# Ledger of designs, part 3: VHH binders against 8-oxo-dGDP phosphatase NUDT18 (nudt18)

Target 1, 325 residues: 8-oxo-dGDP phosphatase NUDT18 (nudt18), of Danio rerio (Zebrafish) (Brachydanio rerio) (q568q0)
Amino acid sequence: MDSQSSILEENLEKILRGEGLEFDSVAEQVDPVTLRKNVCYIVGAVIFNSKEEVLMVQEAKRECYGRWYLPAGRMEECESILEALQREVREEAGIDCQPITLLLVQEQGPRWVRFIFLAEETGGSLKTTAEADDESLQAHWWDRKSPLPLRAHDILSLIDAGLKYRRNPWFPVTQPVDFPCHVVCQRLFLTFISSRADADDRLWLLMSNNNTSHHPRLPIVVSFRTYISKAVSKLIEDCMPSSYISVHIRGILGVQHNGRIPGKTDGICFNTLVLLENTEEGAEIGSPPSLETDCYRWQEVTNQGLKAKIIERIKDGSVLPFQSL

## First folded at step 8 (VHH; from x4 with T28K)

Design z5
Fold by OpenDDE, look of step 12:
Structure z5 (fold): chain B 325 residues (1-325), chain A 125 residues (1-125)
Amino acid sequence: as target 1 above (325 residues)
Amino acid sequence: QVQLQESGGGLVQAGGSLRLSCTTSGFKFSYYAMSWFRQAPGEEREFVGAISGSGRRTDYADSVKGRFTISRDNAKNTFYLQMNSLKTEDTAVYYCAKDIFGYSYGLTEEYFDYWGQGTQVTVSS
C-alpha cells in the first residue's frame, strides 16, 4: 500500500471516530475570529433526572422575565465548549453536570453557532428564588406535561431529541475535541457513491489537490459572511459548474475547538459529512462528476472495510445533526 | 423532481389492520430516512414513526409503539406503515415525509424537505 494511501485511510478513520486532525491548511491570509466580537457561540443543555423530568431555568432577563428555558448561555473567553456548558448550567440552575454528547449544532452563519448537549446531573442543588440573580430566577425539574410559560417553543424539539437519543442513540457519542482553529470552517468529507445493479458500490472522496501538500487532504472551506452550509454549495459550484449536482449535508462527524487564546484560537472546525448526488437524467452512475479545476481530485476508497463502514454510516444516518436556521 | 405518494388508506373497524405504502422517486432512496406523520381533524400534525435509509433502525411514537411497524423496500423505492390493533384515535390523514439528515431526531416539520399528499385512515367503533 502506498504510504500516502495508508495515511489517508488512517486520517479518515480518525475523523469517523470523532477525533480531530491538525489544522495546517488554512491560508495565512484569513483573519482569525474573535469571540464576542465577530463570532458568538451558545451552549445549551438537555438534562433529565431519573423521572425523565427536564431541567428548566426561569429567565431573569427583562425581555423574557419569568419565562422558562433550557439552561443556555454564551461562551466566554478562554473556556472550552464543555467548560462553558458546565459553567452555564451551574450558574443558571445550581446543578453540576457532565456532558454526554452533542445533540445538535445550529448555525446562522459564522457569527452565531449554538451547541446543544445531552448532559447528566452529577451534583449541586437546584437554584431557588432566594438565590435569584442576573443569570436566572430559579430552576425546576419539568415533567413536560404541566403548563409552563416557555420563552420559546423551540426547546420542545430539543427535549424530544434528548429523550430519543437517551432511549436509542442513533449516532456515536460526539464531543468537541481540543484542536486549535483560527476561523470558523468545515473540513469536508465529501462523498460520491456510484451504485451498480450487479456490482459493489464504489465510493469516491473529493480531495484537495494542493501542490504544497505531501499528503492528500480533505477540502477545507472557510465561512465568512454566509451560512456555513452555503460554503459547501459554493465549492461544488466552483469545481463542478457544468454538472447537475445535488449537495446533501448529512451531518457532523466531529467538532474541533480550543478557545484558549482569545482572538487567535476562537475558531471552530466542523468535520462535515456531505453526500453528492448526480441529478442529471441518464447520467452514467459509474463515475463521479467531472471536475473543471485542478484544485481538487476524486479519490476512490478502495479499502473494502473502510468503504463499507462509510456507506453504512451514510445509510444509517449515524451523524450529529447540523441545522441552518 | 422528488415525489412522494401515499396509498392504502381507507375505512377499517377498531381492532383491524391497514398497511400504508409510500412510493418515492427523484432521489437515492436508500440514503435517506423516511417518516410517517398523521394529522387528525383539529389537531396538529404528529410524528408516527421513522426508518433509517438502511432499514436497520426504526423509531415510533409512544402512542403507536407495539402496534405499528415501519419497513422499507429499497429496490422498489417504497416504505410501509403496517398498522395493527387500530383504534378510533388513530383516525387521521397519514403523510409520508423525507428526512433531511438521514435519520430524524426532530419531530417537527423543519427536519423534512418533501411530503406526500396524504392518505385518509378512518377507524370506526
Scores: ipSAE 0.830, ipTM 0.921, lowest interface PAE 0.6, mean pLDDT 92
Fold by OpenDDE, look of step 11:
Structure z5 (fold): chain B 325 residues (1-325), chain A 125 residues (1-125)
Amino acid sequence: as target 1 above (325 residues)
Amino acid sequence: QVQLQESGGGLVQAGGSLRLSCTTSGFKFSYYAMSWFRQAPGEEREFVGAISGSGRRTDYADSVKGRFTISRDNAKNTFYLQMNSLKTEDTAVYYCAKDIFGYSYGLTEEYFDYWGQGTQVTVSS
């Protein structure tokens, strides 16, 4: 019992640090994803110069010709997310960059995922109109005040997020880690906090109870047809149908991706922090909701340091934002 | 049911101070960031400031930075907007809002799931 708990705690700590865990077999036979066939990944960069100007690129595509956007593009086969980011920024803006952190992950599908980075310039030169090609017409440092015909206004919030993060980072630096995955999935850090009057909060994690594994594991959900958020909700509905539970996706603790083998390792595993709340009026929040399946179990986090760390992350919102579009 | 209720609005002279309160119920208050917004007549609703669930982190619009302070009392399920050095430009209906997430950088309305009814703040010259 002591060894299993220790392993679990170690794994939880790894996840909290933004590190990856090896992907274990998912219970459901899900077909592997293939980049540019049945899944699309996009990378984008928010890059500021010393004057807090933001790097913008002018679109060369017909549908948005002449409008300005952040450097962004589709990932290609056999490249990491970071490599894709650097490539796109170079191609579209002529700038070399280093990623600082993921700033936002957006999903739609889950067949469409966009990774927005805060990055910094490390070299290169701004792309000029003389260098215009199919990737972009030119690049410019935008002062964020002067009129600029934008392709879409969604970048304004991204820029603002980047600026805010630079000024006061509110979550740990988060970068994709190299772990192979064949599907788009989520490792769920599902938390329930029970509060007792005049007592310390108790923290519970929902764990997978697979008879075959001697060690408690965080649940993994695979979603190919629905939003990631819906997949979590479905899991909760399945295991706690009689409970009044509100599911709150708090954000991402880590991103695992390899992408080196097309059609085999094009998947992404998101380590996702989720907060479950009992919404039943008058319910004594002394214990987690009852489970109606043996597939899962509640595990109390008894390590005080770990408990405090997790609760702090939840309260501070110190997680990478995740947005379903 | 989630409820948010603002109070403390009123008429104040320029240079004066006012403290707004937002009392909440129906959710675990300390786990969510809370925000203040304001809307002047004929203007769009704008972000004023936010505070994390723990209260350790705050963010403010540039227009109010240094003058406004947001705080919270998790035991009372209430958070506050202390407004100092008020200007006529601060005249607006002030709204409190619940963040969907723990702490949103997104200052757009889409990041908020519940809103108060608002309280009127009028700053006279």
Scores: ipSAE 0.844, ipTM 0.928, lowest interface PAE 0.5, mean pLDDT 92
Fold by ESMFold2, look of step 11:
Structure z5 (fold): chain B 325 residues (1-325), chain A 125 residues (1-125)
Amino acid sequence: as target 1 above (325 residues)
Amino acid sequence: QVQLQESGGGLVQAGGSLRLSCTTSGFKFSYYAMSWFRQAPGEEREFVGAISGSGRRTDYADSVKGRFTISRDNAKNTFYLQMNSLKTEDTAVYYCAKDIFGYSYGLTEEYFDYWGQGTQVTVSS
């Protein structure tokens, strides 16, 4: 029979692979978020053909009429993130697609979260001007060189990221997984790395002391009406307020969402890799910061295989990027 | 405080070689990707190449592939750009940059939070 330590390590491995974990508890329960009332999720697609031309749609909206953009739109009730992506690409471009991986998660304060996917064409036919409607005027493969009047230039870096990932992936395939969540939150894979001269680095993870659990769990921080990027800082302030610490969100290990019950499962859990740095000049990098609460504790990762995986993910930057705009 | 300082620039004849260095301080160097960018007069800053924190992964702009090599010495908090077979079009100010998240491989300038002051490389015919 497997030990409790072995179960924890298996769960950490699942998170590292992007598989996710059941959303069981939150240290502080808050009201569920509601799609298009409290939260707005946007999906966007980067799709290349065999000539490495990118799928673009011509906008039908009055303010940007005739300008070009990636296929993109808002998630609707009762959709998974992947279903929203496939629907938007079909509606705007006439193309069926299969997602390959998330490329980037972006946030614009409390206004919206945007999920950019690399995807591949699996069917359908490009929308023509004869098929113009309120969704779009037409769709076109763009060679990325010819002049094209763009709605906004923010998509150029997204297209470049998609091309680079297609040619040489730098993080494991990461797609949303089907786990319900009632809030927008992060499960923190929160690391501190202590270094001593002439010794291997030691790796520490922050664990929550949830009294209703049989074993320690990774902390969950909830955001509501604040930036996702700032929710981690609140946890640090609450449990390490006297430390000289900078917080570095390194990226996303996984995304959990299901969306099946409006007003109950409209949330998203990001499994987020975070690195803490000591900002005190001249300080030796020794043990992790002291904790001023019993809600959390530091757990050293003593399994050398698991430790090596985590450290190399950090050093290689092998995680889905996250951007706060 | 994070500091990046380039060195090793200068005048070199076309076909020649030059080695740039970027010395860093104020952060845990081996845990962040680093990149070289360059900017010719009147042009936008251009990605040259990147290296992961471990040094195991590198990426290069097409214009320099096969001619430039990035390496790092994590014990010295320094990374390097070895430039061979230099062309007059390589003339630019070269900047080193620190990845904001430690995982970008030169996707855009927006992914880099700290930049060096730059070092001039001039390739004469």
Scores: ipSAE 0.595, ipTM 0.830, lowest interface PAE 1.6, mean pLDDT 85
Fold by OpenDDE, look of step 13:
Structure z5 (fold): chain B 325 residues (1-325), chain A 125 residues (1-125)
Amino acid sequence: as target 1 above (325 residues)
Amino acid sequence: QVQLQESGGGLVQAGGSLRLSCTTSGFKFSYYAMSWFRQAPGEEREFVGAISGSGRRTDYADSVKGRFTISRDNAKNTFYLQMNSLKTEDTAVYYCAKDIFGYSYGLTEEYFDYWGQGTQVTVSS
């Protein structure tokens, strides 16, 4: 019992640090995703100069010709997320960059994911109109005040988020880690907190209960046909159909991606922090909801340090934002 | 059911002070960041400020920074907006909102899942 608990705690600590874990065999034979065939990944960059101007690119595409947007583009085969970011920024803006952190992850259905980075300039030259091509017309440092015809206004919130993070980071630096995954999925850090009026909060994690596994594992859900967020809800509904449970995706703790083998390792595993709440009136706050399946079990986190750390992350919102569009 | 209810709005003279309250129910209050928004007539709703679930972190719009303070009482499931040195341009309906992600620094309205009905704040010259 002690060794299993220790391994679990170690794994939880790794996840909390933004590190990756090896992908556990998903019981269900899910076909691997293939980049640009049945899944699309986009990278975008928020980059500031010393004057807090933001790097913008003028669109060359017919649909939004002449409008301005953040450097952004689709990932290509055999590149990491970071490589894709650097490539796109270079191609569209003429600028070399290094990522500081993921700023936001967005999904639109199971087959579209966008990674927004806060990044910094490391070199290059601002793309001019003389260098216009199919990627972009030119790049400009925008003072965020002067009128600029934007392709879309969604970038304003991203820019603001970037500025705020630079000034006062509210979650740990989070960068994709090199772990191969064949599907788009979430490793779920499913938490339930039971509060007692006169006692310390108890923290429970939902764990996979596989008879074949020697160690408790975090549940993994595959998002093949549904929104990533909906996949979590479905899991909870399946496990706790009689319970009134509200599912709250708090954010991302880590991103695992390799992308080196097309059609095999084009998947992404999101280590996702989820808070479960019992919404039943008068529900006993002392224990997690009853499970109606043996596939999962509740595990109490008894390590005080680890418990405190997890609860703090939840309360402070110190996680990478994850948005379903 | 999640509920948010604002109170404390009213008429105040420029330079005056007002304290708004938002009382909440239906969720574990201390685990969520809460935000204030406002909407002036004919304008879009704008972020005013936010406070983390723990209360350890706050964020404010530049327009209210130094004048407004957000606090919370987790035991009462209530958080507050203390408005000092009020200006006529602060006239708006003020809304409280629950943050989906725990602390999103007021990205966009889609990052909030529940809203109050709003309370009117009018600052006269």
Scores: ipSAE 0.843, ipTM 0.927, lowest interface PAE 0.5, mean pLDDT 92

## First folded at step 11 (VHH; from z5 with A33S S35T)

Design q5
Fold by ESMFold2, look of step 12:
Structure q5 (fold): chain B 325 residues (1-325), chain A 125 residues (1-125)
Amino acid sequence: as target 1 above (325 residues)
Amino acid sequence: QVQLQESGGGLVQAGGSLRLSCTTSGFKFSYYSMTWFRQAPGEEREFVGAISGSGRRTDYADSVKGRFTISRDNAKNTFYLQMNSLKTEDTAVYYCAKDIFGYSYGLTEEYFDYWGQGTQVTVSS
């Protein structure tokens, strides 16, 4: 095994473990994003007590006054995603918390992203009506059975997912890692699986073909003026336009963000697991789609341990979900 | 062309058993989680249970735990719902669905890209 193959495999293992990779560069000229100017990040928390009641806050806002929701709010300048979560839960509910894992990442357009966490109470005291302010009127533990006027019902699936994860996790703990990024982008763990009768599946990854690099790298796609999900489709259209391909964004392996320098490190890199399927009828497809550009190449994963890990993640859906609203 | 087709529904007495099947085509079946839903007249669709692509992980609604079992046969591109100790409240149209997210949250149609047409299960007292 040469040193470049070993480096690639080590980097793939880091991505699979959610450790991330230092963000090095993007090919196109794109200005850094700036929090509150052209991106908006929201954090929200699902927190249970020992009775499996869920932490809820009563809204102070005019439009939903007196209705209940999860603790949630906008990230502020110079915060990490985790710091924003802990601040919002403390401000709205009076509770200190420790994140357990992300449960869901949502997007609405290229510049609005919501991070939903499962978290645990570590201190503080529930906010009472005596402490009501513009953030919230009060906080309560909800038994999930008693009638409660909700601001919106979208949180019910999030509460259920949090409870299920708490009881029996189905993907590895996934938390944002502290690597700066200047744009909203995805590092693509983009897979193609070929099957043949009487043979093991073969696994292929799309790699960037950067002629100046000493080792192959996973592709990065930047979210310009479109949804994050559409950025993946654009790459497929550009490099595989002649193929009958369906694109399946399976989820997120990791999230990279720093936030320390406003206007310079306000971006996010998602390490995204993508499965391509050939939709050609009746044929067992033995090789990946033809590439119509020199920018990329297919790399077969021949390390059987690594291949098995990747295939298991795909088959069991053991990844953080991603949703476009 | 992705297809899902349920079968095995019918009329059964309370306390009886039925086995539903969902036959699939047009995708690499073993790489996707599959989910059963049901819908009683006048109600919204309800999650029943899910099974991961490898079959190693299953999940069930509280209302059916211990009575229903999901399994899959990846060689036949088919997964099953074994329903035992049936109750009149189990009467519904049962649907199979293919999961977008790789493992079902179970709450909303937007998490599933393909659905079967449904099979009627009627439990009489």
Scores: ipSAE 0.606, ipTM 0.829, lowest interface PAE 1.6, mean pLDDT 86
Fold by OpenDDE, look of step 12:
Structure q5 (fold): chain B 325 residues (1-325), chain A 125 residues (1-125)
Amino acid sequence: as target 1 above (325 residues)
Amino acid sequence: QVQLQESGGGLVQAGGSLRLSCTTSGFKFSYYSMTWFRQAPGEEREFVGAISGSGRRTDYADSVKGRFTISRDNAKNTFYLQMNSLKTEDTAVYYCAKDIFGYSYGLTEEYFDYWGQGTQVTVSS
């Protein structure tokens, strides 16, 4: 019993640090995703110079010809997320960059995911009109004040997020880690906190109760056709149909991706922090909601240090944002 | 149902002080960061400041830094904006908002799921 608890705590610590965990079993019945066939990944970069100007690229595509956007593009086969970012920035802007952190993950279901990075310039030369090609016409440092015909205004919030993070980081540096995954899925860090006025908070985690696993594991949910965020709601509805539970996706603790084997390891695993709240009036504050399935179980976190750390992380909201579009 | 309600606005002379309150219900207040915004006539809504769920972290716009202070009382489901040394340029409708994600991530409406109705603050010369 002590060894299993220790392993669980260690794994939780890893996840909280933004590290990855290996998959023990992917449901055999789920087909692997294939990049550019049934999934599309996009990378984008917010890069500032010393004057807090933002790196912009002029679009060469017919649909948005001459308009300006952040360096962004689709991932290609056999590259990591970071490699894709560096490639796109180089191709579109002529700039070499080093990623600092993920700023935002956006999804439109399991078939479309965009990774926005804060990055810094490390070298290269700004792309000029003489170097115009199918990737872009030119690149420019934008002072964020001068008029610029933007492709879309959504980049303004991204730029603001980047600037804000540079000034005052509100979550730990989060970068994709190299772990192979076959599908687009979430490892759920599902938390329930029971607060008592005169007592220490109790922290509960929802764990998978599969007899096949030698160790307590966090639940993994695969998204097939719906928004990634909806997968969590469905799990809760299935496990706690009689309970009045509000599901709050707080954000991402880590991103696992390999991408080295096309059609096999093109998947992504999001380590997702979720807070469950009981909305029932007069509900017993001392225990998590009852489960109506044996597939899952509540595990109380008894390690005081770990409990405090997790609760603090939740209260401070120190997580990578995850947005469903 | 989630509800946010601002109070404490009014007319004040330049150099004066006001304290705004935002009372909330319908969610576990201590688990979420809360943010103040303001909108002057003809201007875009702008970030004023934010506070984490725990109250351990605060952030302010440069225009109000050193003059404004945000605090919260989790037992009362209320957070506050103490405004000192008020200027005419501080005249605006002030809004409280609930953060969706991490601590004060967004400066735009897209990153907030609930808003108050706003309270008018007028600073006269």
Scores: ipSAE 0.832, ipTM 0.925, lowest interface PAE 0.5, mean pLDDT 92

## First folded at step 13 (VHH; from z5 with K98R)

Design s6
Fold by OpenDDE, look of step 14:
Structure s6 (fold): chain B 325 residues (1-325), chain A 125 residues (1-125)
Amino acid sequence: as target 1 above (325 residues)
Amino acid sequence: QVQLQESGGGLVQAGGSLRLSCTTSGFKFSYYAMSWFRQAPGEEREFVGAISGSGRRTDYADSVKGRFTISRDNAKNTFYLQMNSLKTEDTAVYYCARDIFGYSYGLTEEYFDYWGQGTQVTVSS
């Protein structure tokens, strides 16, 4: 096995496990993001008690005073995503928590990303009105049935997602991993599956073909002004005829973030699974779409075990959901 | 062109059973999670259940859990909703939909890009 192929396979396996890879400098001079300056990260928690009540906090902010929401807040400088989550839950609800898994990632472009966690209570006491401050007025366990003036109804779907995951986890536990990144970007697992009658499916990955790299690398896309999801579409449009290619972001395999050096490592790298489908009538089913550039190349995954794993993840939908708002 | 078509709806007495089918074309069926929704008169559309592309994973609304079962036949590009112990409150137009994400369990309707025309299910007392 060519040493290069082996390295690639190992890297793919790491990504599939939710692990991180070192961030290679993006060819384009992209300015680092700075938390609270040009990027905002929000953490939110779905926490259930033994009665399947959900932890809610009453807002103290003037704009939504007295309304109820999930514990959620903005990340601060020099803290990890997990530290931010724990901090916010403590500040707003008086509860100590441990994250179980990322439940949902939401984005409004590269400037706004929200991380929703399923978490569990490990200690603390519910914040009371006597403890009201600028963070929150109080916290309650909500039975999800009693009337409650909600700040926004979007939390209902989040709560539902949390309940569903607890009952039947549909993707592996996914936690942010400590890898420095200077921008908000995606490492793309761009997959194409070709099937022939009476033959095993062939799996192809789109790889970056940069002459400077000795090893095939997964493409990295940086979003500056557009939705993160749109950045993927743009990449595809740039490298192949887009009229017959459907791009499906299936979800996130991993989240890399450090956040320890303000203005330098405030970025996030999403390892994103994408399925490409050729919708052209009469298209050759045996090969991936032709490329219009030499910047990328198709790499067939010949390792049977790895191929099977990737296809399974696609078919089972065993990935962290990603939502563009 | 992606197409979804529901069938199997009709009139049934309370306690009875129906099996709905959704036939699909125009895409690789096994790569997509599929879902059932329903809409009663004057009510919002609600999630009924979902099945992963492989068929290994299913999810159901609490209101139908234990009574409804979703299955799929990838060779036939068809998935099903077996409805048992039907109740009058199950009366609705039932829709099948394709999930554009991996497996969203009907979190939001935005996760679904193609819908069938629907099939009427009426449960009489």
Scores: ipSAE 0.797, ipTM 0.908, lowest interface PAE 0.6, mean pLDDT 92
Fold by ESMFold2, look of step 13:
Structure s6 (fold): chain B 325 residues (1-325), chain A 125 residues (1-125)
Amino acid sequence: as target 1 above (325 residues)
Amino acid sequence: QVQLQESGGGLVQAGGSLRLSCTTSGFKFSYYAMSWFRQAPGEEREFVGAISGSGRRTDYADSVKGRFTISRDNAKNTFYLQMNSLKTEDTAVYYCARDIFGYSYGLTEEYFDYWGQGTQVTVSS
């Protein structure tokens, strides 16, 4: 194994463990994003008590006055995603919390990205109607069965995901990692599986041919109008346009954000696991798709331990879910 | 060509058992989670249960927990629904579906790109 292969394998292991990887500044080609100008991040919390009742807040806003929802709100300047979560829960429900894990990352076109956390109460006391303000009217523990007028029903699946994770976690605890990022982007852990009659499946990763760093690197796609779902498809259309390729975003391996310097570190890097499938009838399945560019190359993963870890993540679906609304 | 085909449906007495199969072809079966759904007349399709590509993780709707078991045989490209202690409420057309989102746990039906034709299960008293 040469020194470049060892470095790549170490970096892949870090990404698989959710530790993240420093964002290489030479890969950034656009102006930094700015919170509340061209990006909007929302945090939301699923918090249960010992009876598996879920923390709910009663909305004070005119459009949904008196309706109930999860604690949720927009991230503010100079705070991390976790700090935003803790602030929103405190402001709306009176509760202090500690995050357990991200449960879901959602995007609504270019309008926002929402981070849903499973979290636990660590202090505070439920906001009462005597404490009503423009943030919320009050907070309650909801038994998930009694009639409650909800602002929207989208939260029911989020609550269910939180219950399922508490009972049987299906992916490793995943929390945002403290790394600065100036754009909204994805580092692509982009895989293709090929088969041979006489051997185990072969695993291929798409690698960037950017030589400014002098070591192997995963591709980075920068989002312009959409954050996650369409950016990957755009890359595939550009470099594999003559192939019948289905793109399966399997989930998120990690989230990198810092937020400390407004206008410079307001971005987020998602480390995204992607599986490609060749859908062409009669297609050769023994090799990865042809590339119509020299910007990328296929790298076979020959380290059997690393290969097994990656394949297991794919087969178990053991990654933070992503949803495009 | 991705293909999913259910089999094993039929008429069974309440309290009885039935085993459904979903035979697949045209894709790398072990890399995809699979789910069972069911649809009773006049109702929306509902999640029954899911199994990860490796077979190591399963999940079930509350209404079937403890009575239904999902398993898969990756060597035969087939997965199964073992239904025990059947109730008349289990009467439905049962569908198998392929999950393009790793292991969605039934979070959203839009992440299932291929569906079988369905097999009728009728539970009589």
Scores: ipSAE 0.764, ipTM 0.892, lowest interface PAE 0.9, mean pLDDT 87

